# Miniprotein binders against q9rrp1, part 12

Target 1, 274 residues: q9rrp1
Amino acid sequence: MASLNSALRTAQHVRTATRGALLWGYEQKLAREVKANGKLPRHLGLILDGNRRFARAAGLQREMGHSFGADKAHEVLQWCLELGIPSATIWVLSTDNGSREPAELAHILSLLEREARQLAVDPRIHANRVRVRAIGQHDNFPPQVLAALNNLEESTAGYEGMRLNIAVGYGGREEIVDAVQSYLRTQAAQGATLEQAAENLTPDAIGAHLYAADQPDPDFIIRTSGEIRLSGFMLWQSVYSEYYFCDVYWPGFRRVDFLRALRDFQGRDRRFGK
Short names: E, the ipSAE of ESMFold2; O, the ipSAE of OpenDDE; V2, 0.75 times the mean of E and O plus 0.25 times the DockQ between their complexes.

## First folded at step 6 (miniprotein)

Design tb1 (at its last look DockQ between E and O 0.01; V2 from the best seeds 0.00; counts 0 for: pae E 20.2 > 1.5, pTM E .627 < .8, off the site)
Fold by ESMFold2, look of step 6:
Structure tb1 (fold): chain B 274 residues (1-274), chain A 81 residues (1-81)
Amino acid sequence: as target 1 above (274 residues)
Amino acid sequence: SPEELEKKLELAERLLKWAERLLKEAGDPELKLAKLLLEYIKRALEELKKEGNPEIQERIEQLARKLEELAQKIEELKKRE
């Protein structure tokens, strides 16, 4: 009974959320302006926030909020491909999963497996030669999730088009620790003493050992749900990023919201546009 | 107006995507709800067709085809059980 009542309230909430996309003509105008300007993020970061709050506001079970959030991520991927954004990182699951009920965490991980398998056969990924990587700490993921992520990475490893990073089990502090460990092991393998490793340490040396070191740093980061903080997302790489904090929950993030964010990005640096 | 019609179409699209997700995760309650949503969407699309707006006719037809696809899937899932 609760599932049926929750889904009926979902239908009403979805109607309310789509009402916010009131002005069709305005969205078309924004799209034309963004495309005409031509300045796009070289590496877009996305912090997906508000899934649980969206479900709560809609009277849905928490698990359905995550399902809607996953669906929204596919929409955003399509928008990035249509505009030709060359690199994107999407933060799906942080390292802190201990506060979740076991059933909710199991659903999130099951959804991650399903979405990774779907991406591996997604015609858009292959047609646009999108190279997909999972970044983060995956040691304690269920084997089927690891297999799905590995298959996705392997099936796209040779692609030279758009780069998509899926940050799962990701935390910025953990990434930095992993990078320092990798740096120290490289120094040791070259015969360096601890003192020599300390003398060789530079920002670039740490940067070279981050998860996706072969990609440019993000220049634009969008966070939904109105929170004005990064919570450790790409902590090292984001020092020069422009930030945009959107007041909608992630499942309610619309194309017009995305275009507004891009227009805002375009207005922050005029030396190449005007 | 075109803007009001677009809002109705976006709602229908989102409800269809919701119904599709319910069918992928279907237990008995999800299947019954998906059927209810499809009937609601079917009536909404028929009303939109009566308004006769040619600018959105292709999108209405695309949604109608997807709706029929999902209706067939519901029937297949009922036979499986």
Scores: ipSAE 0.000, ipTM 0.105, lowest interface PAE 20.2, mean pLDDT 77
Fold by OpenDDE base, look of step 6:
Structure tb1 (fold): chain B 274 residues (1-274), chain A 81 residues (1-81)
Amino acid sequence: as target 1 above (274 residues)
Amino acid sequence: SPEELEKKLELAERLLKWAERLLKEAGDPELKLAKLLLEYIKRALEELKKEGNPEIQERIEQLARKLEELAQKIEELKKRE
């Protein structure tokens, strides 16, 4: 009896190892195919969703789901750098997150502070000259969180490598309102009347005042969790974005899932409404 | 794997149901998004067809028919604009 249980365990381990090796081999093939095609997004959008659902499915606390979600963001950053994706925006926190339980929000903000501090000293950020920005309405964030975000932005402001935008307190309608307000303030500073400001208002004028106006519009937006919606993510900029929705919770998002998304993007004929 | 095929089918079904909802909201942004979803579903169904799994073939064909119905509805909406 003991020998049969050992043989079954060994066979299970060999099956698991073989499945792992087959998956790894497939991932390496897929990575080669994606690299060989060379058509990559100039700006990748990521809607990070499913942290809570991941935690629940794993029998973990919600907080652990957010922590694993942060760890996954570091993996995706590495994958973007390895592929040479020029810009990425990651949506971490929406404006609507004010409806979250205060303890969960406090944990997310504490995590954001930790991650911002880690990124500010991350050798990958500095070696690759990654310029990091926090985008959104975050003026009401705790002072320590704001200080960590500002320090991260300042520490990387001179870099000309990959652009990384961290969308925190971000909403797409709010961004458009902020852009219009910024436009109006600029027009007023130039001595324009309200009528002149209205006449001069164009799509490009709004575009110039968006949070990441110095970057191209997102070519590709990936959303996790099986939720099929943008929820206002890059609402203005997403007009010609390709979209990929995957039924994987964010902390469970694998390199193979990312490469599958990029392969899907590579197969897209981007007609831009033509 | 059969489980990955099933997940792709379930995703395609969810995307289709969402495209149907977007087409009810009848805005230009929603219409654009619906078209995009239909293109995504179409490609997903083409990939699923290429795998040649007979167990999912009927479900693929049902989704393809619904996709065509929605595509026609989109073209009808465009002709009214």
Scores: ipSAE 0.000, ipTM 0.145, lowest interface PAE 16.9, mean pLDDT 85
ESMFold2 (binder alone), look of step 6: mean pLDDT 78; pTM 0.717

Design tb2 (at its last look DockQ between E and O 0.01; V2 from the best seeds 0.00; counts 0 for: pae E 17.5 > 1.5, pTM E .442 < .8, off the site)
Fold by OpenDDE base, look of step 6:
Structure tb2 (fold): chain B 274 residues (1-274), chain A 81 residues (1-81)
Amino acid sequence: as target 1 above (274 residues)
Amino acid sequence: SPEELEKKLEFAERMLKWAERYLKEAGDPELERAKYFLELIKRALEELKKEGNPEIQERIEQLARKLEELAQKIEELKKRE
């Protein structure tokens, strides 16, 4: 009896190791294929969804789902750098988060503060000259969170490498309103009347006042969690975006899932409305 | 004020860097955004030239040269379409 249980355990370990090695080999093949094609997004959008569902499915507290979600964002940043993706926007927190339990929101904001402080001293950020920005409405954020975000932005403001936008307190309608308000303030500062400001208003004028106006529009938007919607993510900029909906919760998003999404993007013909 | 003039110049120089980036990556949407920034930089240069600060004159002239180079690149791209 003892020998049979040892042999079954050994066979199970060999099967697990063989599955791991096969998955690794497949991932390395897929990475070579994606790199060899060379068609990468100039701006990658990521809708980070499923942290709470991941935690629930794993029998973990919600807080652990958000922590693993932050760790996954660091992995995706590394994958973007390794592939040479020029810009990325990650959606961490929507404007609608006022409906979350205050304790969950406080935990997310505390994680955001921690992660912002870590990024501000991350050797990968500095070595790759990654310019980080927080985008969204932050007026109601705790002062310590604002200070950590501002310090991250200031610490990287001179960098001309990859652009990383962290969408926090972000909504796509709110961004358009803020862009129109910024446009109107600029027109007013130039001595324009309201009539002149209305006549001068173009799609490009709005586009120039968006939060990431100095970056290309997103070529490719990946959403996790199996939800087939944008929920207002980069609402204006997404007009010509390719979309990929991954039926994986964000903390469970793997390098192989990312490479599959990029391979899917590479197979698409972008017509730009033609 | 000299400080307002410096801020206008720094903003125009930032807009130029954005426009230059859009032209390197030129698709149709990026080309229109580059044209929009080109017109904003032209207006900013006209204001900066009227206010005439000797301390920033070299930077204004450098911005004007780079704006012309950008305008030429835009016209070359339009001829390839």
Scores: ipSAE 0.059, ipTM 0.413, lowest interface PAE 3.3, mean pLDDT 86
Fold by ESMFold2, look of step 6:
Structure tb2 (fold): chain B 274 residues (1-274), chain A 81 residues (1-81)
Amino acid sequence: as target 1 above (274 residues)
Amino acid sequence: SPEELEKKLEFAERMLKWAERYLKEAGDPELERAKYFLELIKRALEELKKEGNPEIQERIEQLARKLEELAQKIEELKKRE
C-alpha cells in the first residue's frame, strides 16, 4: 500500500511536469495559429462519445464517466465562448437510450436536470447572452428534467450572443419525421389538400420545420472516440458539413484536441464542381 | 472482486502499451496523446489503491515503475525540442 502511494505520487509529479512543459508550448503555438487564421465554424456540431468507454478504460463505474463527460462539456463551452464560435450543438443523449440499463439512464437524466439548472444561473451564459435550447423528443422525460430544460430555455430565449443547442432525446430520423409532421399541420391549418401539401413540399419547407431552424446548418462536426460515422446527428442539416474524428474519449477531450480540430477545419481544401 | 481487480490491472497494462506506441510516433500531437494515457493510468491506479487489496500490491508497483519509465521517455522527447 505504501509502495502504491509512492508510485502514484511519482507518476503524478512526472505527469504534471511533462504536461506543463510540452502541453503549454504546443497548445500556445496552436492557439496562436488558429486565432491568426480567423476562420471558425459558424455552427459547430459535437458528438459526445466515449463516456462509458472512458470509465471502463479507467476502471471506473459508468456513472463517473458521465460525470466527467458533463465536466468536459463545461470546458468546451468555455473554449467556444473564448473563440467566439457563434453556434454549437452538442449531442448528449440519443432517442435509443432504452437499451441502457435503468440505473445508468436515471443517472444521465439526473445529470441533465442538474446541469440544466446550473446553466440557467451560470454567469457565462448570461454575460455572453447565450441562447440555450434543448432539441429532441422530450415527451417521456421525468417532469423535473423537463421543467429544468424549459426553465433554461425560457431564461435565455431573448439572448442573441451565442446559440447553444443541447441535443437530448435526439435522433436525426426522428427530427425529420417531426419536421414533416409540423409541415403537414401547418398546411392543414391553411386549408391545403394533400395534393397541395405535396406540391408545396421542398427541401426548404422541411428545413424550416427542423429543430432550431433559425440557425445555419453546421459546417464542422467533431466526433470523439474514434468512430467514423454520423449515427444520425443532424442528418438533414449536415449535407455540407466537414467532419473531424478524434480518437480520444469525450471526457479526455482536451483543449489541444479542440484546437487541432479547428486547425484541420481551417486547412480543408474546398473545391466546387461546375 | 478479485476478477474485477485483475481486469483493471490488465487494462492499466494495455493503456501503458498504447502510451508507448504514441511515444514511438512522437510529434507534438502524439506526445499529447501519450500524456492522455498517462492520466488514465494514474486514475486507474488511484481506484486500485482505494480497493486496498494486498494481493495486487506487487502488480501495482510494477505498473508504477512502467509509468515512471514512460514519463522518463517523455522527458527525453522534451530534450529534442
Scores: ipSAE 0.000, ipTM 0.157, lowest interface PAE 17.5, mean pLDDT 77
ESMFold2 (binder alone), look of step 6: mean pLDDT 74; pTM 0.645

Design td1 (at its last look DockQ between E and O 0.03; V2 from the best seeds 0.00; counts 0 for: pae E 13.3 > 1.5, pTM E .525 < .8, other shape alone 2.602 > 2.5, off the site)
Fold by ESMFold2, look of step 6:
Formats: sequence, structure tokens, C-alpha cells
Structure td1 (fold): chain B 274 residues (1-274), chain A 81 residues (1-81)
Amino acid sequence: as target 1 above (274 residues)
Amino acid sequence: SPDEIQKKLETLERALQDIEKALNQAGDPELEKLLRKAWELLRKLLELKKEGDPEIEKRIEKLARKLYELLLKILELQREE
């Protein structure tokens, strides 16, 4: 019986090791293909979804799902830096946060404070000169969260490397309204009448007043959790974006999933070509 | 090389067929040796790192699953005794 139990233990190890080796080998193949192709997003959008469902599927409290989601965001930042993706926007929290339980919202905001403080001193941020911004409506955030976000933005404001936008308290329709208001205030400050402001209004004029307007529009957007919609993510800027919808919940988003998405981006002309 | 990988895959498949045949003989006394041989072949395949060929990776997984199923069947037969 000891001999058979050893053989069973060996077979279980073999099955696990085989799956790991196959995943590793496929991941290395994808990495080589993506690097050899060379076409990378100039601005990658990430809609982080599935934290709650991940926690439920694992039998964990929902706040642990958000904690794992934050850990995953650090991994994805590393993958972006390794490939040299020049801009990324990560959607962490929408403007529709009033529908969440107050304790869950408080946990998400405490995670945001912690992550902002960690990024502000993260060696990867400074070594790679990553300019970090928080975009969205922050008026109702706790003061300590605002302070952490401001410190992160100020400590990286002079950097010219990768640009990272953290969309928190963000909604695309709200962004458009804010942009229009900013445009009108600028026109009024220049002495323009309403008729002149209307005559001067162009798509580029609105685009110049969006959050992070100094960056190109996203050309590739990934959403996790299998939802096939953008839900207002970068509504103005994404009109010509390519989209990738991944069935994996965000905390379970692996490097191989990321590389598959990039390979798909690289192959888009073949899917839609004549 | 692809030819070395293909040879090892065919050898592992034959080893699994030998294990199935041994089960028909009610616990062939060489059964643990066959299992050990199949494990060593699979371990060597794992070390080859099959970069660039998803079909080879699928075949390795299929063979590993077959080995696992055979080991479980042996354990189930011993429980019924």
C-alpha cells in the first residue's frame, strides 16, 4: 500500500507539473511572438472587473477580492513596463459607487489610499519615470485619500516615461460634462460670447479638455470577467479602440491572458481585412 | 528537436498501453515498474519545454491525464479487494 500511495502521489504531482510546464511553455511562446511582432498599444485601457465574483468563487469575503485585485494591478503594471507600453489607464472605481455597501466602499477607498502611498515610493515607478495621475471626480473622497493621490501625482509629475492613469470616481459621461464645462470656462476667460464658444467648438476642442488630454486615445481596451460592454470607460476617447473581453475575473488575470490579448490586438487587421 | 519530442511521446503512449494491458492481467507484478517508467518519460518531456508547438503541449497533457486515470483505476481496484 505504501508503494501504491507513493505512485498515486507521484501521478498527482506529474499532472500538476505537466499543466504548469505547458502553461509556462505556451506563455514563453506568446511572449516571443508578441515581442517579435512589435506592435504594442500606445495607450492600453484596463477595465478591472470580477473582484467580487472571484472572492465568492473562492469562498472568501468580498473585500479580499478587492485586495487580490490590487495585487494583480501591480503585476499588470510590471508587464506593461517590461514590454514598454507607453500609456495605460486602469478603471478602479466608477462614479456609481453609491450602489455599493458602505463597508465595501470604505474598504475600496482604504485600498486606494494604501496603493497610492505604495506607488509614490515604488522603486519601479521612479526607476522607470512613470508619471501617475488620478482621473475622475474626487470631491467626496476622504481627505486622507485625496492627500495620498495628490502626493503620488506631485512626486511623479516631472516624469517623462510611461504614463499611468488611475481612473477612480470615474465615469465617461461625467468626464465629457467636465470637459465641456472646462472648455466654456476657458472661452469665457478669453472674452468669448456664447455664440463664439459654440462656433469654436470642435471634437479636438473637447478632447483638449478631457482628463489626461496630453496622451493619445486608447487603441486597445481589455475588460475582464466576461462582460461585453465598456460601461462608459473613456467614452469619448475610445471611439476607434480595439476591444478584448476576457472571461477571467480580474484577480485571476494571468500573464498568459495578457499576452493572448496583445497577440489578438496584433492580429486585428487579418480578422477584418478583405 | 521535434523528432526527439515525437519519439518520447510515442514511447510514453506505448507505456500507457502496456499499463492498460497489465490491468487486464489482474495486477501484473511489473505494474509499478511500468508506472515508474511512464513517470520518468513524462518528467523528461516536461523538461524539454515545448516552445512554439501547442499541439505537442496538448498531447503531453492528454498522456498525463491518461496516466493519472490509470493510477486511480488501480487504486479503486485495490479498494474493492
Scores: ipSAE 0.000, ipTM 0.221, lowest interface PAE 13.3, mean pLDDT 78
Fold by OpenDDE base, look of step 6:
Structure td1 (fold): chain B 274 residues (1-274), chain A 81 residues (1-81)
Amino acid sequence: as target 1 above (274 residues)
Amino acid sequence: SPDEIQKKLETLERALQDIEKALNQAGDPELEKLLRKAWELLRKLLELKKEGDPEIEKRIEKLARKLYELLLKILELQREE
């Protein structure tokens, strides 16, 4: 009896490990295929959705869903670095998230502060010279969160490696308004009249004042959670983006799911409206 | 039959040796196939284990441990890459 139970336990462990090793072998093959094709997005957008639904499905607290969502963002950063993706924007918090329970929002902001502090000292950030920016409206953020974000930006401002934009307090309409306001302030500082500022207003003039204007538009946007919408993510910049909607909650998003998305992008013909 | 179990055990032993060889070759695409084969053989042997031969049971347990050790070694090598 004791020997039979030992052998059954060993067999269960072997089953779990074999499944893991088989999945990894498939991921390595898929990674080689993706690398060999060489067609990667110059700017990857990620809409991080499903943290709460993941937690609920796992019988966990909502806070744990956000924590695992943060851990997953570090994994995706690693995958982007390994593939040599030049730019990425991750959407963590929208402007519309103000309707969340105050305790959930406080937890998300506390996580953001923790993760910003961790990234500012992360060897991967410095070794790869990753330039990190927080994009969005942050005026209403707690001072300690702002200090952590600013320190992260300052610590990486001189880097010319991968661009990482963390979209927090971000809305696509709000970004366009902020871009138009920035344009108007620049025109005013140059001594332009309101009429001259209106005449000189072009799509490129707005584009030059977006939060990540020094980066190419997103080639590819991945959204998790099975929701088939952008919800205003990079609203201006997404005009020629390819989209991939993954029916996986963000904390459950795997390297295989990421590589499948990139393989799907590689198969697309980008016509740019032509 | 005992002879069929013995033949499956010897096939699993060979499959484990093939995995050990493939482990020494970084990135062998056959490793996944070999792992799947070894697992399927082990599963079939465990289904047959109900027949109550303690010596067969001990041999299956030994091969299951060896497969697990090889899997751990694969997973360790995967952390260093």
Scores: ipSAE 0.019, ipTM 0.402, lowest interface PAE 6.0, mean pLDDT 84
ESMFold2 (binder alone), look of step 6: mean pLDDT 75; pTM 0.663

Design tr1 (at its last look DockQ between E and O 0.06; V2 from the best seeds 0.00; counts 0 for: pae E 8.6 > 1.5, pTM E .276 < .8, other shape alone 11.629 > 2.5, unsure alone 57.477 < 70, SAP 91.251 > 70, off the site)
Fold by OpenDDE base, look of step 6:
Structure tr1 (fold): chain B 274 residues (1-274), chain A 97 residues (1-97)
Amino acid sequence: as target 1 above (274 residues)
Amino acid sequence: SPEELERKLWEILKKLLEAGDPELKEAIEKLKELLEKGNPEIALLIAYALRAILELAGDPELKEAEKLLKELEKKGNPEIEYLIKWLERLIKELEKK
């Protein structure tokens, strides 16, 4: 009995090790194939979904699901840098998430503050000259969270490397409304009438006032959790985006799953309505 | 020769199985290096790991496992998933004894 239980434990360890090594080798092969193809998204969108479901499935508290979700975002940043993806937007918190339990929202905001402070001093951010921005409506955020986000933006504002947008308090309809309001304020400051502002209103005029308007539209959007919807993520910008829905909860999203998504993108024929 | 490499890998795996967790980490890193080099030898390493496990478990199905491993050596990489599933089945059967 004791020898058999020892052999079984050893067998399980060797199985896990062998599976890990095989997965790693497959990931390295996929990474070489993805790099050799060279067709990468200019702007990658990521809808971070399944944190709570991950925690529930693991028998963990919801808060741990969000913490593991933050750790996974750091891994994905590293993968984007290694591949040379020029821009990424990660959706962390929606406007509709205000309907969450106050304690869960407070935890997410506290986590966001921690992660913003960590990113502001992260050697990978500075060494790669990553320009970080928070996008969304932040007027109702706690002052300490706003201070951490502003410090992160200011500390990276002069960088010309990868663009990282953190979508927090973000909604796609709200972004369009903010863009139209910004357009109207600009027209008014130029002395335009309301009629002139209406006549001058084009898709490009709205586009110039969106969040991160200095970046190309998302070429590729990945959503985790098996949910087949955008939920308003980059609603205007996503008109010609390719979509990939991964049946993995965000904290469980692996480098192999990311590389499979990019390989899928590389196989897409982008017609742009032609 | 492939057979000498076979024997060396077997001796390494046997030592790893005897010494436990720290040497298993080093073996994993060596397996990673072999995978990075694109070496078909990894199917062989898995074959040996299986053989070592079966020898340590005293499994009478060792001969059938060796036959299956020899068939997998002939067919190449796609059968590694089958090998893992077979290992998972074998482990579950051994857990019932």
Scores: ipSAE 0.015, ipTM 0.320, lowest interface PAE 7.5, mean pLDDT 79
Fold by ESMFold2, look of step 6:
Formats: sequence, structure tokens, C-alpha cells
Structure tr1 (fold): chain B 274 residues (1-274), chain A 97 residues (1-97)
Amino acid sequence: as target 1 above (274 residues)
Amino acid sequence: SPEELERKLWEILKKLLEAGDPELKEAIEKLKELLEKGNPEIALLIAYALRAILELAGDPELKEAEKLLKELEKKGNPEIEYLIKWLERLIKELEKK
């Protein structure tokens, strides 16, 4: 029995050491396949789910799950830059932030401030001329968080490279309401009556007033954590989006998972006769 | 020690993944020499890992790794069979997902 247990411990070491190499090799094959195909999302949407569940599964406080989630977002930004994906929207915090415990919300907002300040001076952002925008409703954010977000937006506003939208305080229904209000205010400023504004209302008119109206609609949306729903993410814009639902929690989302999602996106054209 | 041997084998595998075609062939020959001298149970696991890495990367040296694996499998040790089945399952899971 002692001899068998020793062999099992040795085998476990070898398995652990080579498991990473196997995954790495497969990742390289997928990367080659994705690059050779060449079709990439013009606008990638990412629903970041599972931070709290990841922390619980690891025996950590839920605040650490959000910290690991922030680290993962930096990794995914790098993957998008490496592949040349021209636009991405990452959902960090919904309008349903009032359902969180105050300490958890304060931690998330503190992380947001720190990450926004770091991103504003990140050499990758400036070297790749990434234009960063914070989209959503920010009325109740602390002033220091608002200042960090504004600085990040202002310092990148002239960039014409990749576009990164950080959806914070974001909900799709609220976005539509904001778009309608913006449309109506524009019509009123032009002297239109309510009847004239109603006559002028079209789907394109609403689309022109959405938060990121200057970017194409997302064509691919990835949601982690195994939930098969959008939860209000980009409700208006996602009408023709392809969806990919991944079982891993966001902090555990690996480059191989990302590449598998992209390969799936690429393969969908063959199913639909493209 | 067994831990030091494992670390050295891991460094060889890492170099295989980073090397070009000529250095891959040289590293495979050195790995064969180590595997013929070492514990056959560990050698089979390393040979399986090498095959999987070469196959996933599309490397033309796959035939040499397959020859090594076939010769080592003839030994038929029950502990080796358990580890072989585990590794084969892992490879299948990676290829299907």
C-alpha cells in the first residue's frame, strides 16, 4: 500500500507538471486556427459573472473574487489587443448595485477607482491608442470614482485604435430610457412638438442616442458562470449578436476558453450558409 | 530526488515547446535517453505528454514520440495502465472542448 501511495504521489507531480504543457499546446493550436480563419468580432461583449462564486469555491472572501475578476479583465484586454479586436464592452457593475451589501459595494467602487487610475497611465492603452469610455448611470458614484473615470475618458478621448467600453452602473433598460430622453431633448432643442417628435421616432433615432452609438452593434457576446441569459446587457444592440455561454466563473476564464469561444463564433457562418 | 528529477523533466518539456524543428528533434532524443534510464512509470506519462504537445502543436516529430510510447507500453505495469487511462481521458477532454 505504501508503494502504491508513493507511485500515486509521483504520478500526481508529473500530471500537474505536464497538464499545463498539454493545455498550452492546445491553446497554441487554437490560436493558430483562429488567426488563420481571420474572422473576429467587430464588437465583443463580455458579461463578467461568477466573481463571488469563485471566491467561495476557493475559500476566500467575496471581495477577493472581485479583485481576481479585475485582474482577469486586464488579461482579456491583452488578448483582444493581441488579436486586433477593434471594440469591446465589458459589463463590470449593473444598475442593480443596491442589492449588494454596502461593504461589498464600497470595495467594488474602490477597485473601480484604482483600476481606472491605473488604466489611465497604462502603457498598453497609450501605445495601442485605446479609447476608453465608461457607460452607464453614475449618479450615485463617489466623487473620487467619477474623477478617475472622467480622467481615463479624457486622457484617451482622441484615440482611434481599439474602443473599450466599461459598462459600470449599467442596465439595458436604463440605457433605452436614457436614449429616449436624449432623443426628446434633442427634438425639443430643435423646436419640435411632442407630436413631431413622435412622428420622427424610428429605430435608428433610438440607436443614435445609445451610450456607444458611434460603434457597431456587438456581433458576439460571451457570458461566464453558466447562466444562459443576457440580464439586460445591450438589449437594443444585441438583436443579431451570436451568444456564447461558458461554464467557468469569470476569474477562472482562461485564454483557451476565450479562443474556444472565438472558434465557435467563426464556425457559425458555415452552419448558416455564409 | 524524485522531485528534482520531475523538475528537470519539466524543463525539458518546456524547452520542447519553445524550440524550433531542429531543436525539437534533439530534445526528443535527449528525452528518450532519460526515459530509457529512469522510472518507466514516469517515462510513460512524459511520453504521453510529449505526444499530446506535438500533436496539438502540429509538429512533424510526432512519429518519433509515438514509437517511444508504443515500446514503453509493452511493459504492461498495472500502475502504468491506470496513469495511461487518466492521461488519455484528459487528452480527449481537451480535444473535444
Scores: ipSAE 0.013, ipTM 0.314, lowest interface PAE 8.6, mean pLDDT 76
ESMFold2 (binder alone), look of step 6: mean pLDDT 57; pTM 0.401

Design tr2 (at its last look DockQ between E and O 0.08; V2 from the best seeds 0.00; counts 0 for: pae E 12.1 > 1.5, pTM E .267 < .8, other shape alone 13.772 > 2.5, unsure alone 51.498 < 70, SAP 89.536 > 70, off the site)
Fold by OpenDDE base, look of step 6:
Parts: structure tokens; C-alpha cells; sequence
Structure tr2 (fold): chain B 274 residues (1-274), chain A 97 residues (1-97)
């Protein structure tokens, strides 16, 4: 029995790596084709879904699915830097995720603190001058998580490289409400009446008060897990986004899957309602 | 010796295998170079090594590859080109999945 299991493990290793090397040759060809086309998203959106399903399918604890999901986010950051994607937003935690088990939420927040501390000292962030921001509602986050996010933002605030937005406690309806509240406070500070504030309210006025208003709208949104929905991700900004739904759980998302998504984007005719 | 070169190529292929590494491309390019340089015996042994690797991969399409290799053993050099074309097709199909 032990010899057969060792031979099967060797055989599985020997499957994964021929597939890996054949996939690598293809991936390098596909990377050259994607780079040669040159049509890349100015702002990439990523909906990170399937961490729990990945863990369950692998026979792992849910917490390990979130840890592998964080490791995958570092790989995707590297792929964005190598391709020269100017902006990315990664959706890590939704407002609706507050309904999760308290222990799962505490683990995700502890992981977020760890990852924020790692990014604040990551040589790739500093060498590439990546400006990192957390976007969403954070008022109810633990003080140590807030301190780690603020330190990450402050440490990168002067950088003019790639823009990385980490969407945590993020909801698309909540962002629109916060934008309208910010607009109304700005109008009030200018001495506008409520009637004048209503008359001056335009789509551009709301857009100027969104969490990442200094960045272009997302050109391309990738969602993992096979789920065909946005779930409110960048709800306002996504009006002219291209969408790609990948039937792979987030921790299993490969560079080849990313390059296939970008090749699909390159084939899209963006009409903008024409 | 041709055998030491094969053993080195096998160790490279195996290491590449274990690492998921780019050097399988280098091994395929070296296999192509060995075929172009007219060393059919080395090319055949590397093709066998690649197929043994693939066999361990448990791909059901491997039964057809093994059949092609066994026919190659019987017919010599012209069937190595067919094996390369088959490997190139297999690569291209793996690229589509």
C-alpha cells in the first residue's frame, strides 16, 4: 500500500509539472501576445470569490482558503506590475460579509492586518512606487486593523506608480450613499441651500466623491468562482466595464487564466452606448 | 556519452517537472535539436522519457501516445516526426483547455 501511494503521489507530481511546463510555454506565448497587442485595462477590477469553496474542495479548513487567497493576491499584483496595468481594485471583503460567522470575520480581519503590514514593507511596493489605499466603510474595524491600513496608505501616499485599491468593508450602494453625503457636506460648506445642492447634483458630481475618484472607471472586471454577477462591486463605475467570469476558485486562479481574461478583453469592442 | 546526455536531460526534465519549470521548453527544444542533428536513438529515448512522464500523468490520451511510441519502436525515424506533431498537437490542445 505505501509504495502504491508513493507511486501515485509521484505520478500526480509528474502530471502537475508536465502540465505546468506545457502551460508555462503557452503562458509565455500568451503573455507575449497580450503584451504585443498593448490594449490593457487602465483600471482592472477583481472580485475575489471562492476561497471557502476552494478550501472545502481541497479538504482544508476555511481559514486556509483565505490564506491561499491572500497569497494569490500577491501573485496578481506581480502580474499587474509586469504588464504595466496602471490601476487595480481588489474586492476582499463586502459589507454583506458582516453576516458571516464571527470567527471567520475575525480571521479575515487578522489576515487583512497581516497582509497590510507585509505590503507596507514589501520591496515590490516601494521599488514600483505603488500607491495603496483601502476603500470602503472601516469605522467598525478593530483598532489594530485600522492602524495597519492607515500605515500602509501613509507609507505609499507620495507614490505615483500603479494604484492599488483594496476594497474592504466595501459595498457599491454604500459607496454611492457616502458619495452623496460627501457631496452634500461640500455644498453645505460652500453655503449652498438644499435646493441649490439638488440643482447642482450631476453624475460627475457624484463621481467626484467616490472612494477612488482620482482614478479612471474600471475598464475590465474579473470575477472568479463561476458566479455570473457583480454583487454591487464598483456599482457606479462599472457602467461601461467589460466583464469576465472565470470558473476557477480564487486561490486556484493561474497566470494563464489571467492572461486568457486579458486576451478576451483585447477582443472586446467598447462602444460606450454607440 | 549519449546516455549521459539523456540522463542529464532526464534529470533536467524531472527537475523541471518537479518545479513546473520553463526548462521543459528547453528540454523540448533540445529534443528538437537532437532530432535535427540526426541522433534518432537519443530522440527516441527522450520521447520515451516524456511519455513515461506523461503516463505517470494518467492522461487517458496517453494510451494512444504509447501505441504511437510502440509503433515508432518498430518503424524507426519517420514516425518520430509524427510523435513530435502529436506532442505539438497535444500541447496546442492543452493550450485550449
Amino acid sequence: as target 1 above (274 residues)
Amino acid sequence: SPEELLRKLWEILKKLYEAGDPELKEAIEKLKELLEKGNPEIAQRIAYALLAILRLAGDPELKEAEKLLKELEKKGNPEIEKLIEWLERLIKELEKK
Scores: ipSAE 0.017, ipTM 0.338, lowest interface PAE 7.2, mean pLDDT 80
Fold by ESMFold2, look of step 6:
Structure tr2 (fold): chain B 274 residues (1-274), chain A 97 residues (1-97)
Amino acid sequence: as target 1 above (274 residues)
Amino acid sequence: SPEELLRKLWEILKKLYEAGDPELKEAIEKLKELLEKGNPEIAQRIAYALLAILRLAGDPELKEAEKLLKELEKKGNPEIEKLIEWLERLIKELEKK
């Protein structure tokens, strides 16, 4: 009986290994195709969705879903660095997430503090000269979270390599309001009347006051979890973005999924240019 | 003979092992162990299962697996589940007595 069980376990391992080898081979083929094409997003937007649903589907606590989501974000950063994508914005926490259960929000904020401190000393960040910024409304964050975010920003402020924006406490409508307020304060500091500020207001004037105004607009936005909407992600800047919606939950977002999204981005010109 | 079949399968699996799948490495070492221990009945069953899983073409039933692999290359991962289902059915037929 023991020898038969060993044989059945061996057959199961070969079946699993064959499936893994086919997936690996397809991923390698796709990576070569993406690299050979060479067209990459100049600014990639990522809407991280499905952490809670991933945990529920796996029978795990919601907090574990967010922890796996953080691990996945590190993987995606590595993929961006390997391909040389020059700018990325990841949406970690919206302004509306304040309606979450207090324990879940506290866990997300503690993860943010930990991840920010880890990034500040991460060899990949420094070796690749990644400039990291936190964008959003942070006034109500715990002091230790603010300190971690500020330290990360300050320690990378001089870097000229990849730009990574962490959208935390972020909402697109709130960003627009903040930009208008910033514009008005600048006009007032220059002695402008309200009538003059109104006359000077243009789309470019608002754009110059957005959180990451020194970067190009995103040209490609990926949203996980199958939702076909942007929910206010980079509301002003995304007017000409190409969009990719995939069904996987964020913690289950694989390198092959990322490469398929990039291949689709690369094919968009052929779809519209015929 | 069963011994000749196992040696042929070993060479095919060894080439695939160089692709770096750790679970394939374990399966190959297990097959080698069974061959060295002299369990020819069990080794023969495993060899048939492994060969059937890894064989891509040859007779009419396996031709559809090759077609699914071509579709997988075009459409991405959605088609791999069909290949896995085919492999699972084949394993169940080999286990049925």
Scores: ipSAE 0.000, ipTM 0.225, lowest interface PAE 12.1, mean pLDDT 73
ESMFold2 (binder alone), look of step 6: mean pLDDT 51; pTM 0.307

